# VHH binders against q989t9: the designs that were tried, part 11

Target 1, 279 residues: q989t9
Amino acid sequence: TTRILGVVQLDQRRLTDDLAVLAKSNFSSEYSDFACGRWEFCMLRNQSGKQEEQRVVVHETPALATPLGQSLPYLNELLDNHFDRDSIRYARIIRISENACIIPHRDYLELEGKFIRVHLVLDTNEKCSNTEENNIFHMGRGEIWFLDASLPHSAGCFSPTPRLHLVVDIEGTRSLEEVAINVEQPSARNATVDTRKEWTDETLESVLGFSEIISEANYREIVAILAKLHFFHKVHCVDMYGWLKEICRRRGEPALIEKANSLERFYLIDRAAGEVMTY

## First folded at step 4 (VHH)

Design s4 (framework vhh_7nfr_2)
Fold by ESMFold2-Fast, scan of step 4:
Structure s4 (fold): chain B 279 residues (1-279), chain A 119 residues (1-119)
Amino acid sequence: as target 1 above (279 residues)
Amino acid sequence: QVQLQESGGGLVQPGGSLRLSCAASGFTFSSYWMSWVRQAPGEGREWVSSISGRGTYTYYADSVKGRFTIARDNVKNTLYLLMDSLKSDDTAVYYCAAEPYSWTGFDYWGQGTQVTVSS
């Protein structure tokens, strides 16, 4: 299960300087098939050190800084101080903009093996949340979290101010106790109360009412609406796939039904290396 | 039909060695993470070791690290556990188990093979 590994003290001045560079940088359109709205990233370290390498693949060599990565001295210092450089396989900035999320999914389905995926929170606000199965939680600035990316999960930002995380993929053979170094212990927190709205039969029927209007022309938009509901209602993040299949079944168009099944397979069950979902 | 069939268990003295095998059929073996899980009589299951589909990643429980080696042969659809420096605490029924991805839970289990370490 996802959990805090430690806390780092961020130098606000130096972080602000690097964030200003990032704000003017080009973010990747790779993995846009996972995006509901503007979820995007840029590579700071990857297998080749080339800015053009944007997909995550299994490799077993220390990651190399991209030109963008080389231009971010404070973020490099954070990486080198808090992670074993030789164990890093990828480091990237993930930016989630207003009213965007990543579609609920499981990682590593296209990979032989997996990485230990950790998030260092650089910039966030109270309307940013992560989800995992039935749970919703907030990652705070300066916190380093292990994200159990093999479980169904999502992340969203529902604020005009974007969320920026430094996401580091570490060699999968490392123990979690060894992944983050030179960190402070997390402060004890009271249990977070889940304040999301209860899911009702009336809400479900409203959602299934999309069956009256769903078509190829609005499919992507409807999927994005469904993907966001679990941030505001006490449901499992993957329940959207069941709703989508029922919507399409009621509509009765074989092509839409097939598409719904393909989305569930791709995001939760099975995908090939380099495979991209299109619709 | 899916089958996982363990073999290679038996009685050994402390400090001895055994090689367990698990023959798999009825699914695409190379696409599955394979694990060894053991259960001592009257106790719960304890995870021992896992190996990724191609064998690129291996993981071990702290209790067996440095003594056991997990391996697989995807041509023969066979999983192995090479056990060295056996201790009395290693006495258990050893099961092979298959899961589609690491930490997702096991889809398939074998019937187990008994390992007894005693003098």
Scores: ipSAE 0.000, ipTM 0.126, lowest interface PAE 18.1, mean pLDDT 85

Design s5 (framework vhh_7nfr_2)
Fold by ESMFold2-Fast, scan of step 4:
Structure s5 (fold): chain B 279 residues (1-279), chain A 119 residues (1-119)
Amino acid sequence: as target 1 above (279 residues)
Amino acid sequence: QVQLQESGGGLVQPGGSLRLSCAASGFTFSSYWMSWVRQAPGEGREWVSSISNRGDYTYYADSVKGRFTIARDNVKNTLYLLMDSLKSDDTAVYYCAAEPYDFEGYDYWGQGTQVTVSS
């Protein structure tokens, strides 16, 4: 289950120095098929230690720092202080820029195994949210969360200030109680208030009105619009795929309908190792 | 209670034909897109074919295009897969799956029916 594992106190001066290095770094185009807007990452630790290794695969050896990872002393201290180095398989920075999100999806479908995926929140704001099925929640700065990435989920940033998370993939056989070390217990929090708007039939028909204009030329843009609606309306994060298929059916172009079915399969049901979705 | 029950599988020789059926109950069948998905021993799921809620659109995986035909009968709440020119590579358990037309993913799955293509 997705849950907070602990809290760390971040040294803002040292973090700011590392974030300045990241701001000038090249972010990976790998997994850009999951991006709606500027959702991107850079690899700090991977199997080979080479910056060119950008795709996640199941492997059994401790991750090695990339050249970029080696240039980030404070992030290295955070990794070494709060996670068992030998159990780390990948560590990366994920940046979500203004009005971007990752398309709702399930992880690990292409793998013959899975990781324990943990987020350490480096920089965020009140317009950043994570979603999981029909739920929406906020991860706060300095919090360490286990993300049950095998469930349908998304994350977005709707602020001019980007969201930056340190994401760590840990050997899948570890206990969640062992994963985060030297952490403080989080303060008790009140239940999350879901302030999203109720979904109405009128809203649905407005969305389905994209059937009048959808084409290959604007397909990716329309998909990105649909992917963001669940951050603002009380709907399941994957409802967008049903809307997309109905939009395409009403438009009546077989190729667009086939694409909608392909997107749903790729993000939620099944994908092969190394497979990439093209729009 | 929602149920999808496949039938019509069996042993057939290469080049033979089979007709699979999926009987649906417990939901409004005519509101759902229906699909056939197969799984060969030791392999992942492979999407085979889909049909729209009214039957006006049909889609096929490249591996079966021209050989298989998907059809539905909304009066009888039944989905069909007509399989011609069967190959040994078509050997798999075939699953019926239902997806709501205005919602995501496969809501409902059947228990599967075994198709074996062997001499």
Scores: ipSAE 0.000, ipTM 0.125, lowest interface PAE 20.5, mean pLDDT 86

Design s6 (framework vhh_7nfr_2)
Fold by ESMFold2-Fast, scan of step 4:
Structure s6 (fold): chain B 279 residues (1-279), chain A 119 residues (1-119)
Amino acid sequence: as target 1 above (279 residues)
Amino acid sequence: QVQLQESGGGLVQPGGSLRLSCAASGFTFSNYYMSWVRQAPGEGREWVSSISSRGDYTYYADSVKGRFTIARDNVKNTLYLLMDSLKSDDTAVYYCAKEPYEWSGFDYWGQGTQVTVSS
């Protein structure tokens, strides 16, 4: 299951220098169909070592540094000190900006193979959260987490300061105990209390009221609103797809109903290699 | 270790009904989406249905929508597929999967149960 694998001490001065390089870099437009607001990434290592390779595919060779990756000495040191170089298949920075999230989804649907997906938290704050099914939790700076990305999940940032994670895809045949090396034991944590608001019938009816105004022109915006609600209410992260389908059913437009079904299929059920969702 | 054990297949006439079961062990069943996947003679694998970890959301392939119902019992660690109005095209080996067809590098499949629809 999703869990902390270990903790590393981050050198803030050296990290700040690498983050300044990243701030001037171009982030990828690939997977923008998963973004609600500014969720974006850039490749530090991939199959070819070419900056133009932006999609994740199953491959069996050690990842090669991109030109951007080559310009980040501290992040390379973190990768080389804490992961087996030969087992890395991808390394990328994921940045989530204010009021953005990734739409609730399942990973690997277009893939035939296996990755162990690991997050090393570079920069975060108390208003950044990960979600998985009915659960919400915080990943802390310097923590290394295994993310069970085959389960429905999301991540969001609700702070003016962005969230930056180093995300590493590792050969899927490794054991979780072997994936992170030279790490410290996680500190003891207090029991997590879910402070989100209870979901009520009144809240549901307010949400379903979008049926009066939903159209092709505002569809993307309404989807983004629905995607963010589970960060603030005690609901499953995929509940938004049920709400969207009911909104469209009440609206009674066949094209909108078909679109809602297509979104649910694409993000949760199946998608082909290279397939992109359009609004 | 993950173990998935299907049962309930058999020979049935067109228009008939069957109930498939899958007993799961070796993992926390209530934490995972569960799926049914089938493979018809001479065809590739086809995803049939999925159910959320709590059972509050269900998903169906267009070919079975309205005829099949997926359900789960998290106390008994058991997944079900209730199949109504069976057609010859439903003839296949049905597999219980910890995750949907072609999903993830953490998939586990049972050995399957044969469903044959013929007169």
Scores: ipSAE 0.000, ipTM 0.194, lowest interface PAE 16.5, mean pLDDT 86

Design s7 (framework vhh_7nfr_2)
Fold by ESMFold2-Fast, scan of step 4:
Structure s7 (fold): chain B 279 residues (1-279), chain A 119 residues (1-119)
Amino acid sequence: as target 1 above (279 residues)
Amino acid sequence: QVQLQESGGGLVQPGGSLRLSCAASGFTFSDYYMSWVRQAPGEGREWVSSISGRGDYTYYADSVKGRFTIARDNVKNTLYLLMDSLKSDDTAVYYCAKEPWSYDSYDYWGQGTQVTVSS
């Protein structure tokens, strides 16, 4: 299960210098089909070391620094100090901008294996959240978390300041005890209180009212609205797919119904290597 | 031009020790991770150990942890592998490699030095 693995003390001056480089960098258009708003990433280490390699595949060799990765001395020091270099398969920055999230999904469906996916939180604020199934939680700056990315999950940022995580994919056969090194033990802390609003029949009917206006022209926008609701209401992050299917069923357009079924399959059930979802 | 020259291999009995050296030239040695990689006859390449540019970070394959020590001398531009408690399975050609921090940088390998662990 998703959990905190340790804490590191971040050097704010050196981090600020690397974040300034990242602010001027090109972020990838790969996996934009997973983005609701400006969720984006850039590769710091990958299989080839080429900046053009942006898709994740299972491979057996230590990750190589990209040109961007090589230009980030403090982030390289964090990677090298806290993870076994030989076991890293990918290292990426994921940036979530204001009012954006990644669509609720499961990872590794297109792969013949999986990774141990770890987040080191570089920059965040109280309006940033991660979700997993029915749960919502906050990852704090300097924390290293194992994310059980095989479970349905999402992440969002609802502040003017973006959220930046260093995401490291580690060889999937490693034990979680071996993954993070030279870290401080996390303090015992109280469970996060879920302050989201209760879901009501009235709210559901309001959402299903999109059936009166949904079309090919506004489909992606409506999906993005639905994807964000679970950050503010006590629902499972995947409930949006049921709502979308019912909206399309009521609308009665076969193409829209087929698309809703395709989205649910792609994000939660099954997808092929290299497959992309188009709207 | 980048050049890497390995030395220090040889025949040694099980339980013995060897020290491999790699003389590097043609690049700013202290700016790069350096690695040792080995290849037994008919086998693929196996990564053994890496060391950061300043020597602050070292990494080892599970098969050699506790027996091998990687070190460097940035004044002499030399990489070392100190091998203790050698086993027959350590028999291989050992290569010094400049780590490819970027794929557009060439991954230079030396000629290799043969290590044979046998009675």
Scores: ipSAE 0.000, ipTM 0.114, lowest interface PAE 19.7, mean pLDDT 85

Design s8 (framework vhh_7nfr_2)
Fold by ESMFold2-Fast, scan of step 4:
Structure s8 (fold): chain B 279 residues (1-279), chain A 119 residues (1-119)
Amino acid sequence: as target 1 above (279 residues)
Amino acid sequence: QVQLQESGGGLVQPGGSLRLSCAASGFTFSSYYMSWVRQAPGEGREWVSSISGRGTYTYYADSVKGRFTIARDNVKNTLYLLMDSLKSDDTAVYYCAAEPWDYEGFDYWGQGTQVTVSS
């Protein structure tokens, strides 16, 4: 399952300098088919070291710094201090902006293997959340988390201030106990209370009411609305796919029904290497 | 670590039925999506069906909808595929697959069970 691995003390002044460089950088539109709103990333290390390599693939060599990665001395120091350089396969910044999330999905479906995916939280706020199945939680600044990306999950930012995570993909055969080095042990926390609203029959019927208006022209917008509901209601993050299929079934248009099935397959079940979902 | 053992394949005539089983061990079965994937001779892998950890969600390829049923028994750590109205195009090796929650190099696949639909 997803869990905290350790805590790092961040030097705010040095981090601010690197974040200023990132703010002037171009973020990738790769994986925009997973974005509901402005979810974006930039590569700091990848297989080739070339900035134009933006898609994740299985490879067996230590990641190489991109030109952007080379220009971020504090983030490089964080990577080198807290992770084994030879085990890193990718390092990227993921930025989630106001009212955006990544669609609920499972990772690695297109790969012949998996990575150990780790998040180091650089900048966040109380309106940022991660979800995993039926659970919602907050990752705090300076925390290092293993993200169990094979399980259905999502992440969102519902604040005008963006969320910035350093995301590191590590060789999948490493032990979780060995992945994060030179970290402080996380202190025990009080159990988090899930304050999301209960899901009701009234809420479900309101959602299914989209069947009256759904079309090719508003499909992506409706999907984005459905994808965000689990951040505010006590439901499984993948329940949106059941709602979407029922909405399309009630509408009765074969093309919309086929699209709903295609989205569910692509995000949760099976996708080919390099495959892109179009709405 | 993860062991997946398929059984129940065999030779069957068109229109016949088979029940495949997959015995799982070495992981918390109820926490994993489980899938059936098949590979016909000379073809690539084709996803057939998936079931969520609790069995709440089931998914089927269009080629098998209405004919196949995926099920699981979390007490017995067993995945099932009930295959009805079998066609010659269903001839393939059927593999049980699990998505591991832990990335310590778990093997996702069983060894497969052969299904042959022929007169």
Scores: ipSAE 0.000, ipTM 0.165, lowest interface PAE 17.9, mean pLDDT 85

Design s9 (framework vhh_7nfr_2)
Fold by ESMFold2-Fast, scan of step 4:
Structure s9 (fold): chain B 279 residues (1-279), chain A 119 residues (1-119)
Amino acid sequence: as target 1 above (279 residues)
Amino acid sequence: QVQLQESGGGLVQPGGSLRLSCAASGFTFSTYWMSWVRQAPGEGREWVSSISGRGSYTYYADSVKGRFTIARDNVKNTLYLLMDSLKSDDTAVYYCAAEAYDYSGFDYWGQGTQVTVSS
């Protein structure tokens, strides 16, 4: 299950210097089919060390720094101090900008092999949340989390200030207890109260009202609206797929119904290596 | 020592029903998404249905929707597929599969159970 592994103290001045370099960098359009708004990343370490290698594949060699990765001395120090360099397969910055989220999904469906996916939180705010099934939670600055990405999950940022995470894919043979090194134990604290609104029949009927206007021209926008609702209502993150299918069923257009089924399959059930979802 | 063992297959007439079972052992069954996957003679594998660890979410291939029901019993560590209104094109070996906790996709597979639909 998703859980905090430890806490590191971040040097804000040195981090700010590296973040200024990142702000001038090109972020990848790879995996934009998972994005609802501006969810984007850039590679700091990958299999080849080439900046143009942007897709995650199973490989068994220590990751090599990209030219961008080589230009980020503090982030390299964080990687080398807190993870075994030889066990890293990828390191990326993932940025979620204002009012964006990643569509609820399961990871690794297209891969033959395993990673342990870990998040080190570099910059965040109170309107950034992660979700997993029925649960919503906040990852705090300086925290290192194991993300159980095989479970349905999402992440979003609903503030003008972006969320930036250093995401590290580690070889799957490592023990979870050994993955993060030189970390402090997190302080015990009370769980955040889930303040999301109860889901009502009135809200459901409002959502299903999209059946009157849904078309190929607005499909992606409607999907993005549906994907964000679980951050604000006490529902499972994948309930959006049921709503989308009912919206399309009511609209009665076979092509839209097929598209809804294809999205559910791709994000939650099965996808081939290199497969990309198109709307 | 992970084991998935299917049962309940057999020969059935078109329009008939079968209940497949998959007994799981050697892992924490309740934390795993479970799936049924079938393979017809000379064809590739076709995903049929999936169920979440708690059983709250179920998904079906369009070819079986409305006819098949996936279910699980986490106390008995057993996965089920209830198959109604069987058609000749449902003839296949049916496999039980578990989504690996270690992120390798379907790491745990049963040996399969044969379903034959013929008159």
Scores: ipSAE 0.000, ipTM 0.161, lowest interface PAE 17.7, mean pLDDT 86

Design t1 (framework vhh_7nfr_2)
Fold by ESMFold2-Fast, scan of step 4:
Structure t1 (fold): chain B 279 residues (1-279), chain A 119 residues (1-119)
Amino acid sequence: as target 1 above (279 residues)
Amino acid sequence: QVQLQESGGGLVQPGGSLRLSCAASGFTFSHYWMSWVRQAPGEGREWVSSISNRGTYTYYADSVKGRFTIARDNVKNTLYLLMDSLKSDDTAVYYCAKEGWYYGSFDYWGQGTQVTVSS
């Protein structure tokens, strides 16, 4: 289950220096089919150590630093101090910019294996949230979280200041209790209160009203609108796929209905290695 | 409706062999990892083995490694556990389990099949 594994104290000066390097770096266009707005990443460690290797695949060797990864001394120190180097399979920076999110999805569907996916929060703010099924929560700076990425989930940033996480994929057979090392226990904190608005019939009617205007030309934009609603309303993150299918059913165009079914399959049910979604 | 039905259990002498089968229906079998989990009398559940959706990866508990083999037939929607060199401590009800929505979880279980290893 998704949970905090520990807390690390970040050296703000050294972190700021590495973040300045990252700000001038090229972020990957891989997995742009998962992005609603500017959700992007750059690879710090991967199977080959080559910057051109941007896809995640199952592999059994310790990850090698990319040229970008080699230029980030403090992030390398964080990786080496808090994770077993030999068990790391990938390390990436994921950046979510203003009003962007990743579309609700399940990970590992294209893989014949799985990772233990861990987030170390480098930079965040009060308008950044993670979602998982019906739940919404905030990951704080310096926290290390296990993210159960096989559950439907999303993440978004609704602030002019970007969210930056160091995301580490670890060999899937490791124990969660051993994954993060040299960490502190988090201070006791109150249970998170979900302050999102209740979902109403009026809101649903407004959403389903897209059936009057949806077409090939605005499909991507409508999907992005639907993907963001669960950050602001108490709904399951995957409810957007049901809304999209109903919108397309009411519109009555077979091609749009088939596209809605294809999106649900791709993000939640099954996808092939290297497959990309176009819509 | 998802159904998992085990068969092939029974009484065997130490050192003997058994082949367990699990017939799956009500879902796309080839899309999910499958596992065997056992429960001995008065004990908790113990994971035994898992197999990936295409059969490329197999994993085993240390207690059964080298003695048990997990296999699947995606055309017949059937999961297998081939058990060799059985020991008295292998006595348990063996359950077929379908991978759930998160790592290490199971969302559907069979009724179980009894394996008894004794003289």
Scores: ipSAE 0.000, ipTM 0.160, lowest interface PAE 16.1, mean pLDDT 87

Design t10 (framework vhh_7nfr_2)
Fold by ESMFold2-Fast, scan of step 4:
Structure t10 (fold): chain B 279 residues (1-279), chain A 119 residues (1-119)
Amino acid sequence: as target 1 above (279 residues)
Amino acid sequence: QVQLQESGGGLVQPGGSLRLSCAASGFTFSHYYMSWVRQAPGEGREWVSSISNRGTYTYYADSVKGRFTIARDNVKNTLYLLMDSLKSDDTAVYYCAKEGWFDSGFDYWGQGTQVTVSS
């Protein structure tokens, strides 16, 4: 399960310098089919060390720094101090901008293996959240978290200030207790209070009312609206797929029903290597 | 009480055929989409096929399209999967699943039936 692994003290000045470089960098359009709004990333380390290598595949060699990665001295120092260099398979910056999220999904479905996926939080605020199944939680600046990406999950930012995480994919055979090194123990926290609103019949009927207007022309926009609701209401992150299917069934258009089933399959059940979802 | 009971699995040679059945009880079968989902040894669950409440619409995973046919009998409350041209890669436990309206896919599952494709 998803859990905090440790805490590091971030050097604000040095981090600010690297973040300024990232702000002027080109972010990847790869995996844009998972994005609801501006969710984007850039590669700091990958299999080849080439900036053009944007897709994640299972591989068995230590990751090599990209040209961008080589230009970020503090982020390189964080990677080298807190993770076993030989066990890193990918390192990326993931940026979530205002009112964006990644669609609820499961990772590794297209792969013949998986990674240990770890997040080091670089920049965040109180309107940024991660979700996993029925749970919502906040990852704090300087925290290192194991993200159980095989479970349904999402992440979003609902602030004018973006969320930036350093995401590290580590060799899948490593032990979680050995993945993060030179870290402080997490401080005792108060139990996370889920402040989301209760889901009501009125809210559900409002959502299902999209059945009156849904079409090919607005499908992606409606999906993005549905994907964001679990950040504000106490529902499972994948409930959006049930709502979408019911909306399409009420609309009665076979093509829209087929598309809803295809989205659920692609994000939660099964997808082939290199497969891309088109809206 | 909702129950889904699979049957019809077994050992079959490559290129052979099997028909799986799922007997449903405890709910109005004709009101719900039904699906088949499989799980190979040591692997995660893979969706195979779905059928609409009246059987008008059917959906298939690319790996089985053209080889498998999903069908239902709403009078007998039974779901079927007709499996032709079976491959060793089709070896798995096959589960009957009832689709929910508000979840990721399925709100009730059967116990599964084993299909083994080998010579």
Scores: ipSAE 0.000, ipTM 0.101, lowest interface PAE 23.4, mean pLDDT 86

